# VHH binders against Putative cysteine-rich repeat secretory protein 14 (CRRSP14): the designs that were tried, part 1

All scores and structures are predictions.

Target 1, 255 residues: Putative cysteine-rich repeat secretory protein 14 (CRRSP14), of Arabidopsis thaliana (Mouse-ear cress) (q9ljw1)
Amino acid sequence: LNMNNPYLYHKCSANQGEYKLGSLYKKSLDSGIQQLSKDNEVFRGGFVYMDHTDPNGTLRVYITFQCRGDIYGSHCRSCFATARAELFKRCPRDKAAIIWYDQCFLEFSSISTGGKINYDDNICIDTARARPNAKTHTGDDSVLEFLRLFENLTNIAVTKRNNFVKDVEKPALYAAGEKRFGNKKIYVMVQCTHDLTPRACVECVNHNVRQFQDCYEDKPVGLKKGARVLGRSCNFRFERYPFVNAKTSPNYLKF
Positions, changes and structure headers below are counted from each chain's first letter, unless a header gives other numbers; Kabat numbers aren't used for antibody chains.
F, E and O stand for the ipSAE by ESMFold2-Fast, ESMFold2 and OpenDDE, each averaged over both directions (binder to target, target to binder). V2 = 0.75 x the mean of E and O + 0.25 x the DockQ between their complexes.
[cut] stands for letters that were removed.
The coordinates of atoms that the task and the answers printed are left out; those that the model quotes come from them. Centres of patches stay.

## First folded at step 5 (VHH)

Design g10 (from t7 with S56Y; framework vhh_etentamig_d1)
Fold by ESMFold2-Fast, scan of step 5:
Structure g10 (fold): chain B 255 residues (1-255), chain A 122 residues (1-122)
Amino acid sequence: as target 1 above (255 residues)
Amino acid sequence: EVQLLESGGGLVQPGGSLRLSCAASGFTFSSYEMSWVRQAPGKGPEWVSGISYSGYDTYYADSVKGRFTISRDNSKNTLYLQMNSLRAEDTAVYYCARDFGDWYEPSAFDIRGQGTLVTVSS
């Protein structure tokens, strides 16, 4: 079986500046990443938010890592290894950086990112080209049906626990599913980072779903066949093909 | 220049089989969903079958489900339709199409070729 894990996007944040090689910041970052890499619990659960400091307690680094909600164990660890290697190659001296792959994301920052919705780094990615003269379907019944589908998924994500992870009593903050419409199927997913409350997760997903409409409304083309909005705090995705493993997805639905 | 060239049609007895092919060129074939659309004499176009980018998902009209099989070979830029248990009602010109259909416009097909005629007659 081929678990493809394509690169999606990265951002090197100039607003937090650069560290010097051999600096205390770099040492804190390296030791935090190394500690994360050895923690089997992270890859079983699929999430960590780490507040890490150097031995002198003078510089802090905040590290966030999450695997897509159907990815656990060795596949999650593999995605981490890839993200780690590529993030430091792409952003070699930046104090803040984030990289997204299909199956995980990795972020580090000198400023606390945990427990807050981040709207600054959202990006729209489409997986299919619309035909040149496709219409935009803003404000019709089909748009409302699409929005209701993601509202239903989000409600499930913030309500039901993850039965694939032992000793986790919190909601999964993840849901995925499929729905047939006419001669087609759509495959859908929502996910929030586990540092968010259920309420913050709902707010984040609703913002990203609305932002998706804005990403394409100014173009003289119809809606994409597949798309996602990636954010530091949450993401949603839809496609015309299955992209998650239903057998390892908590809360997988067939609508 | 985008080109789609259908072949494999012919005259066949009811209950027989045919395999249609579509040779694609001038675009990245593996980046597009593909469909077969047919037009019977005196009728409008009817969507028959569709296939995802990788071939993982296939879709069929109720009238052909269980009898037809759509497949693709992305290394050869070729789309196929295996037609079994053919009926008189399957008589039509069959077209290969790039499928731009989505949630809001499911019947958005880009048809370039002349099609291939399938005649099912006793």
Scores: ipSAE 0.000, ipTM 0.318, lowest interface PAE 10.5, mean pLDDT 82

Design g11 (from t7 with S56E; framework vhh_etentamig_d1)
Fold by ESMFold2-Fast, scan of step 5:
Structure g11 (fold): chain B 255 residues (1-255), chain A 122 residues (1-122)
Amino acid sequence: as target 1 above (255 residues)
Amino acid sequence: EVQLLESGGGLVQPGGSLRLSCAASGFTFSSYEMSWVRQAPGKGPEWVSGISYSGEDTYYADSVKGRFTISRDNSKNTLYLQMNSLRAEDTAVYYCARDFGDWYEPSAFDIRGQGTLVTVSS
């Protein structure tokens, strides 16, 4: 029904230092965010990476915003509004900060990261854990099936275009789908930021899938009903319930 | 405390119908995928049907497909199984369960109640 933007995670970066209220950096950041907020094409397309300066070209800020690949228009704008408000509350003076919601993420930085894979702020998030006494399956071929599923989905994401966005010559860098598992379904999604090349997108997702295996001491996949790895450059997710809108998802797959 | 209370079983003739109910309490019912599992006398448990959080996706074992309908009412915290065209082979104790199935253990069920006995006999 109505857009609900569930908060997932945020990080304020101490490495780039802090700005002062009324500083040129803050003015450039505010100007960039304001410019983004007025651009209907950003919310129609679901992605922007911008290199923004104040009117005198004095200081640069780099802003990345992306909505999940099934979220466009007013719903995308709603997530941006939530992300904007919360990011400045949580990281009020940081020169770099990132926030993730179910439907979008927003990042700003004083250092250019566009066109490069960024692993610095990857985080593993569990949706739910299986019952405490569930058996651990070390060496289970289900791990290979899991890896192949996301490899196949990523290949679709980097080869097919987004038919919902006009005049786009670039692959969607997004794919979602469902796979029947016995008499039940698993729902899956991969997405990369649009500043990446197809090859970089494949490398990013492969890294995040491998990172997921290292997020847990005993068994990375087997005891979870749903999970995701969130990153600035790419993410993947699986759930036992539908979480994307198949009708607004480009290249939605039924495995 | 998590509670699942099955009801609606009974004696019915072949070709008859029964509607089973499961009253859930002690947890957020709308957040869990639910299933019906049955156990015939002297046999192991058999998964019968499953339903997603919203109720929009339903799943059935081949033995009951086209005859049974699973549904849920999240406002009443209740799971249902409408059983039509019953056969002697459907005789079993029926349990409702929270479904904790995952990639490695797709049949992980949390069964709490005593079940409800369905006997199909002429």
Scores: ipSAE 0.000, ipTM 0.261, lowest interface PAE 11.2, mean pLDDT 80

Design g12 (from t7 with Y53W; framework vhh_etentamig_d1)
Fold by ESMFold2-Fast, scan of step 5:
Structure g12 (fold): chain B 255 residues (1-255), chain A 122 residues (1-122)
Amino acid sequence: as target 1 above (255 residues)
Amino acid sequence: EVQLLESGGGLVQPGGSLRLSCAASGFTFSSYEMSWVRQAPGKGPEWVSGISWSGSDTYYADSVKGRFTISRDNSKNTLYLQMNSLRAEDTAVYYCARDFGDWYEPSAFDIRGQGTLVTVSS
């Protein structure tokens, strides 16, 4: 099954309130989104963080958009078009909202969101069916190997450049790869938003990896066959099947 | 509903070859990792070989590596095991299994069929 831009999750942030149709906020938001949609450099680089105002500079809106690090050009633009249409449909008058797809996410807010790690509304998603009679292993070598794998992947993401994009994106803040684990293979990815420093990216991913364990606190504690933690500032994913395009992934690794 | 039907076993002399087949039905075969598991008389089950959902990655137990080849045809919902250079130690009932192994339990297998007997003697 070939699925274009599979929907993952969305959040309409009630705490910032609603705007009225035709308001200056709505005009700023529409103008910012329209400006983003016309910028070929955004889809070539795969990231933008912008603060945008109406023509009089009266109201500010903050927009973040990022494509997964193996998605560029027309496919990145396609994901943006899907995210734009669905976000306004799902959160029609909210001043802040975010939507995640496999290939990108789009967020807007009336409050500055860039340059700092944002842990709000992180969500854990597993994509693999649980096995019968799953057991919990505290401090198991398998858990330590999992943690080391993502530590190593994150170090690569914050040190190696993106060979598909100009110097301004160094380091890539993205890494993906595969590793044999016993009789199986696992496919992995980490990514941070490009408004973060390398140090903030490391901290963000480490927090999300720890949060993954907490997401199963009230269930049998066990590594899933495939899962991810989606965050506003970073995300990680692992699966037992390939999910990124290795040919367009910068510095794709075989561990 | 879910069925896994093994076939292709038989009596073979040492050094001979056999090709096992497993016909799958009642689920989306192309979405699951599959394995071959064998059980010799009076012994516990032993994992033999595994294959990813797409067929791109294959794995083998050290005891069969270089002699056995696992493959799948997702268009026919069929799993295969080509067994070459057979030895007396390969004598067992061979089962086809959906592979639910994870990081805590790598040997979690869903075995449904009666298996197919492979006897290597004389």
Scores: ipSAE 0.006, ipTM 0.315, lowest interface PAE 9.6, mean pLDDT 81

Design g15 (from t7 with F100W W103L; framework vhh_etentamig_d1)
Fold by ESMFold2-Fast, scan of step 5:
Structure g15 (fold): chain B 255 residues (1-255), chain A 122 residues (1-122)
Amino acid sequence: as target 1 above (255 residues)
Amino acid sequence: EVQLLESGGGLVQPGGSLRLSCAASGFTFSSYEMSWVRQAPGKGPEWVSGISYSGSDTYYADSVKGRFTISRDNSKNTLYLQMNSLRAEDTAVYYCARDWGDLYEPSAFDIRGQGTLVTVSS
């Protein structure tokens, strides 16, 4: 199976303003990103939230990085390198920015983001094609089955340990799997950032699933073709084709 | 049926200002990030500006930063672009679009309307 890693989306947040080249903020940001790049544990575990300050600086930068729950080691490190290069290219002077790739996301901010659900700027993406087709229908029964599936998947994500990371007793906050809907199969995934509690993760995913329904109210095609909701605190995805590596995916299920 | 209807374009002198509007209907406007995309005569489409669901976050192409301001009114399902200090190179048809992916890839945008023509000439 190919480990494809397409660019998905990015955002340069103007509301926190811009830094000047050579500023203490830029030096702290560069220092934090460089420190993250040298930490093998980040790429082994797949997550970091950094509250970073220089020894000679008082300015704090908050950096969040996470790989998709089936991506570890060299593939996770590779995604970080790509995200780092592209984020600074696309958002050269913004104090806050985020970029999503299929296999990871990278965010920095001047405002503390750790441990709190961020619902602003969640993005609905039709991953099967750029423009949904309003002529395709999904029945009401399929919607209820879809909601129940993601409820079950989320419960697994917040209760089961990541068996690929030794001696970590915390829940993985990640689960993936496959299920038949009528004569077709769907492949599904949920993931929260590891700074969240299990309860916060449940709340985040439930909000994103409800938001997904609102995004496609004028065209109920997403359930048949594939889609995702990307958020700063959690995301979910479903497709008509397998997209995660089941062998490296903790809590992979066949429903 | 999803509709995006742009208006407010016209002829303006260099250094002048225009305000563009986009009226959205047929979908939950407040659930989408929105963007402005322009296409100059004989050239490819160029992303200009984007705005978050709530309107709290805005972002701009370097070519328009400091001159253009994007805003939205979710109660009226309307997107705006305030254009100041206009230059000849701003001459283009301006489209509003729902954001489906890469903000810098115009083909990823859901563009539905005919656009509104902005001509900057002396």
Scores: ipSAE 0.000, ipTM 0.109, lowest interface PAE 19.3, mean pLDDT 79

Design g19 (from t7 with G50D; framework vhh_etentamig_d1)
Fold by ESMFold2-Fast, scan of step 5:
Structure g19 (fold): chain B 255 residues (1-255), chain A 122 residues (1-122)
Amino acid sequence: as target 1 above (255 residues)
Amino acid sequence: EVQLLESGGGLVQPGGSLRLSCAASGFTFSSYEMSWVRQAPGKGPEWVSDISYSGSDTYYADSVKGRFTISRDNSKNTLYLQMNSLRAEDTAVYYCARDFGDWYEPSAFDIRGQGTLVTVSS
């Protein structure tokens, strides 16, 4: 309850409209969230995509929850509790909404999203501002090394399994690591939702890396202290400090 | 909102020692690499030392290597520079800075404070 889960962003989706208090939609949503909250396997595995209906089977709600790939058990459950409380507080009557924390995200929607990449409402977030009066990089080796780093990390995420869970044949869709550049060190992570195929995960991350370049056209990637692109289907992050627990992180690499 | 406050400078004889401190506020100190930079009278800024976010990695200018030690206490949001075997050439105003350089330009600095004066003389 008192666990610190740093808030990042939320979106209340106006395009699906609002439900009325006491409606079947709200009952289906509350029932789905309550069932999720009691499922120990969700927090052990770190992911669920739920297609939930009211008792009459007439009104569907789709709930997606995922913890960052190094977060399991009680810490994952703690992030869920925080996300649930805040999402309903911030988006009290919206039929679709999403909230992101450092350790997890929670989404609900009246429209099915399972197994499909969703590029809507991707958000670019800086950890620190670009350096004042800095040299502008234009297609030099620094940009290429950044792109190659995330390409390599993505390939690892879609090929290597998570040894912390019993389904060892499916890839983790998660990888993290560190790389040194002179006297600087960069810490990196990629993750996709577990409903995606490996091919869809690669497509999602590649799109988000391209979007990152577009978000910071006037602020070259090499001038960032840290940044991420948060998406509904995948995200990537880099920082100048470690932000994942290497001991609980599957596929952690030192480049 | 971001503040860096240097202290610990003073007058010292050649061969003496001083310990500088930098108190940081207004940002998440443990998430940033920190630097010490000095500026001698009539000269431009000279980089002295860098320390990683955790304190595990340190780097020094050749002019101070073996004599100065950079360290940090993330629980107190404080950066330190232990200066031993001081020389007249070390006379300068010392600034702490957040390192705003990119991964290919490690010498860029965000200098916010007034600095602390170190004078090494007879």
Scores: ipSAE 0.000, ipTM 0.220, lowest interface PAE 13.6, mean pLDDT 79

Design g2 (from t7 with W103Y; framework vhh_etentamig_d1)
Fold by ESMFold2-Fast, scan of step 5:
Structure g2 (fold): chain B 255 residues (1-255), chain A 122 residues (1-122)
Amino acid sequence: as target 1 above (255 residues)
Amino acid sequence: EVQLLESGGGLVQPGGSLRLSCAASGFTFSSYEMSWVRQAPGKGPEWVSGISYSGSDTYYADSVKGRFTISRDNSKNTLYLQMNSLRAEDTAVYYCARDFGDYYEPSAFDIRGQGTLVTVSS
């Protein structure tokens, strides 16, 4: 199992401007982040979307935090602590920012982000594996099988509950698994933010899978040996090695 | 410099056993999938067996399944192939390889060494 938690990407949003130190926005942001850090329920469930305001109810900040669906408790809390520290270091005065780690992401914004798909700043990340001689490929059947695999995985994510979270009646919006292809095994995961409806989650993942095809078709290598598309509302990942903890993944699948 | 050095081949009678080794250097061995590929006289290369980076997953060609066992020791940067119940048709030069195979190119192997000859004859 790869339980390493590397930094992946961050984005500071220039279009929402900067706050001043000591401003009402900064107070709302600090208060919201502090409240989140003390909430044991967040790290048990792995998700929060928070609409937070200063004590006078004047300025709102919207905070989203999610751990990868196999990460709970102390590991989730640890990822939050790292993401919090790095996000404010990398985006010191920005009113909107997001940071992704392998095991979680943290976002804040002055504009409401909950309940709707956000495709802004999606990024394709390849697993860095050196290969001397890359070839250009156009095999349609392989692409179709890949798309069907993620369609099936997404359907499971939007229909099966998270049996590791107490008293939750909603689908997990997360699924992971493994499938053998000849002499190779592939490990796969899809996840949506828990504020989305099942339909929105399906739409989000389908968009990101299509975006991934655009990202890799521009390169002389065929289907990547491992890759993901990181988004604000959903992500998917596949690798040639196991990267999720099957024992803590809800409804882990062997295809 | 990436190096792969195969050893352990030799002459053996049908039904016998051999253990092949591959010493790897010049790269982070534990970060790569590895395979054994053989080439019989007058034939093209044939994939024999593969192993994941951690050793948790192993794969075999139908012709050797149940007879051969692939393993690795990441602390020693060494790949192994235990060959049992050898047959005349197993006669070949055996190469170890970094495995760069994907969906479009499953046989993308990085072969560096001169291989080790296995001869099975009665």
Scores: ipSAE 0.000, ipTM 0.264, lowest interface PAE 12.3, mean pLDDT 81

Design g3 (from t7 with F100Y Y104S; framework vhh_etentamig_d1)
Fold by ESMFold2-Fast, scan of step 5:
Structure g3 (fold): chain B 255 residues (1-255), chain A 122 residues (1-122)
Amino acid sequence: as target 1 above (255 residues)
Amino acid sequence: EVQLLESGGGLVQPGGSLRLSCAASGFTFSSYEMSWVRQAPGKGPEWVSGISYSGSDTYYADSVKGRFTISRDNSKNTLYLQMNSLRAEDTAVYYCARDYGDWSEPSAFDIRGQGTLVTVSS
């Protein structure tokens, strides 16, 4: 089990413009981030969406933070600290920005983002190179098997609760597991942000699976050693190595 | 340029042991699943063993299970194959390979080196 937390990607959203260092926007942003940093509930639950204002209540900043579904407590807090430091370093003065690490992501925006699917800046990440001169693979059965696996995993994510957090009524919106295909294992995960409904989570994951096919154009999942589609509202990942902590993963399955 | 350099082969008696090494360069070794493939005289290549990116998962052909152990050191960009209880039928040139392929296609390998000859004689 590798518990390393590598940097994955960041985006500074130029379309929302820049703030000035002494501005009310910067004060709202700093205040919101500081409030989040002191909230033990965030790091126990692994998710927050907050709507924060300046002292006059006139300028709003929206902040989203989530840890991967197997990461809680001190590890979640550590990822937040890293993401916070790097996001402001990489996106100085941007009104909107997002950064992803293996174990969490942090986003802020001047535009409300909560409760809706956001497909902006979805990114496909390869774990390893595809075969250099592979012929077009038409494995309809292998593609269908992959799709069924993620359909089953998503169904679990939107129906089963998370026994590792205090919230006992809501589904986890997270599931992970392993499955043997022939002589090899594949390790899989799906996760949505906790502001989404179960229906929206299903739609988000389905979109990301279709985007994976578009990113690799006629290259079936079987030609990949591992990959993920990383998004603001949801992500899915598969690897040929275990990447989540099964002991702290709610609903971890051996298919 | 991608380079894979195998070493450690030699002449050994039945029941003996050898440790093969593969030194990798020119690519991010820690991002690839790696395999050992062998080719016996006059025969086609046969997949022997594979190892995941992190080294936590290992896979073996039925002919070598319980006798061979694959391992890797990502800090040294090196792949290993510990071969115990060697048999005459293990005689082959052994190649280190990047595994680009589908896990359902054990022959989907990128073999670049000269290999290392293992001869098990009686």
Scores: ipSAE 0.000, ipTM 0.152, lowest interface PAE 16.0, mean pLDDT 80

Design g4 (from t7 with G101E E105G; framework vhh_etentamig_d1)
Fold by ESMFold2-Fast, scan of step 5:
Structure g4 (fold): chain B 255 residues (1-255), chain A 122 residues (1-122)
Amino acid sequence: as target 1 above (255 residues)
Amino acid sequence: EVQLLESGGGLVQPGGSLRLSCAASGFTFSSYEMSWVRQAPGKGPEWVSGISYSGSDTYYADSVKGRFTISRDNSKNTLYLQMNSLRAEDTAVYYCARDFEDWYGPSAFDIRGQGTLVTVSS
């Protein structure tokens, strides 16, 4: 079990411009972040999409925060604190920014994106990226089995409830598991943000799986030692080591 | 230049034992997962066993579980396969293979040597 929370990626969105320190936008943003930080339900449930406004109701900021589906309580809150501090350090004065850690992501924007799939900030991360001289090889059977595995995992994510959150009628929009693949065991996870419908979640994950193939167009399509596609609306990940806590993961499967 | 040199094969009776060795050179051995792959007469390659970088994790095909043991010595750049309770169906040329980082399955193996022949016959 690895409980480390490494930084993965961030993006400062220049297309929405910058706010001035002391501005009404900054006050609205700080107020929204502070309100989120005091909400114990956010860290128990692992998700919030917040539409926050200044005291006069004239300027809106949209904040999205989600912890990985096996991360709750104090660990989720800790990830939020780290993400908050680093996002404002890395993207000073940007009206829109996102930061990803292993255990959570935090995003804010001046434009509403709630309930809609957003592919704009998708990024492919390969666990083996540090070894650029590695040789590659192709075959169809492993690719088809990989695609079938993620199709099955996504179907579970959009149909099964989160047993760790009481009295919710919505699907978890999260599933994780493990499967032996020849001489290796792989560990897999899919997750969508909770503002999406089940249908939108399926569309998002399917797009990101196809994007994973496109990200490696100069290399044979196949299984890597580990990779993920990070997106604002959904992500998937696979590794050759266990990276989620099976006991706190809703819908953990052994294939 | 990457080299993998297998040895230790031979003629053995059913129920017997053999220990295969693979001497690796031309790459950082401790940075690669390694496997044993065999090819029986008239058949395609079959993955037999695999081992992680450190040797802490080992994997076996169902046909050899409980009979074969894979191990490695990173200080000597050597891979081993201890084969016990040998059966006629274990007759094959055994190859040492460096695992390709970005592929899974039988075609993911970098096989360089001529292999070592294991014949199980009474």
Scores: ipSAE 0.000, ipTM 0.235, lowest interface PAE 11.0, mean pLDDT 80

Design g6 (from t7 with S31D; framework vhh_etentamig_d1)
Fold by ESMFold2-Fast, scan of step 5:
Structure g6 (fold): chain B 255 residues (1-255), chain A 122 residues (1-122)
Amino acid sequence: as target 1 above (255 residues)
Amino acid sequence: EVQLLESGGGLVQPGGSLRLSCAASGFTFSDYEMSWVRQAPGKGPEWVSGISYSGSDTYYADSVKGRFTISRDNSKNTLYLQMNSLRAEDTAVYYCARDFGDWYEPSAFDIRGQGTLVTVSS
């Protein structure tokens, strides 16, 4: 099992512009990030969405942070520390920015993002290598099995609670597992941000699965051993190797 | 240049054992799933066993499950197949392969070497 935490992607959002040195926006952002860093409950639960204002209550910044559903406590806090340092290094004056690591993501924005699906800057990442002159087969039984697997996994994510955290009444919005496909095992995960409703989570994952199918429509497609679609509101991932910690994953499934 | 060099085959009586080795070079061995594929005379290739990048997950064809054990040593760039309780139907040339398989094409194997012949007869 790999427990490494590689950098995946970041986006500095030019559409919201840059803040000025010493601005109220920067003070709200710095204060919000500092408040998040001191909150042990965030790292225990693995998620926060906050709106934070400057001392005069005039400028608001929205901060989202989430750890992968098998990552808690000190590992979650460590990922936050890395994401914080790198995000401000890579996007030094941007009013909106996001960074993804394998084990967490951190985002800030001047525009409210809570409770709504956000498909901006979704990224398709393919970890598999294409075989020389390889072709793919679409629309056959194996594609349907793949889609059904993620449908089943998503249903678990939106119905079963996370018994590793205090809130035992709400669904985890996270599920992971493994299944044999032909002569191979596939390891799978779906996760939504905790500000979404179960229905919104289903819609988000369905969109990302369809986006994956469309990512290579205009390009040569190869064999896929692993891939993910990273989004601000949800992501899904599959690999030919175990990538989540089954012992700390709520309701880890063997299909 | 990618090279896969199989060794360890030979003549063995039914019920006997052999251990095959595959020495890999020219690529980052630990980045690839690996498989053993065999081909009996006049037959197409048959997948035998596969192993994940780290070696933590192993897979076997029904015909060899419980008799064969696949393993890898990433520090030595070497793949192994321990074959026990050998049967006449195990007679074949055994190839190691980089496994480019997917659920769309699970049997996509990159076979480079000459293979190693295993003959099971009395």
Scores: ipSAE 0.000, ipTM 0.343, lowest interface PAE 10.9, mean pLDDT 82

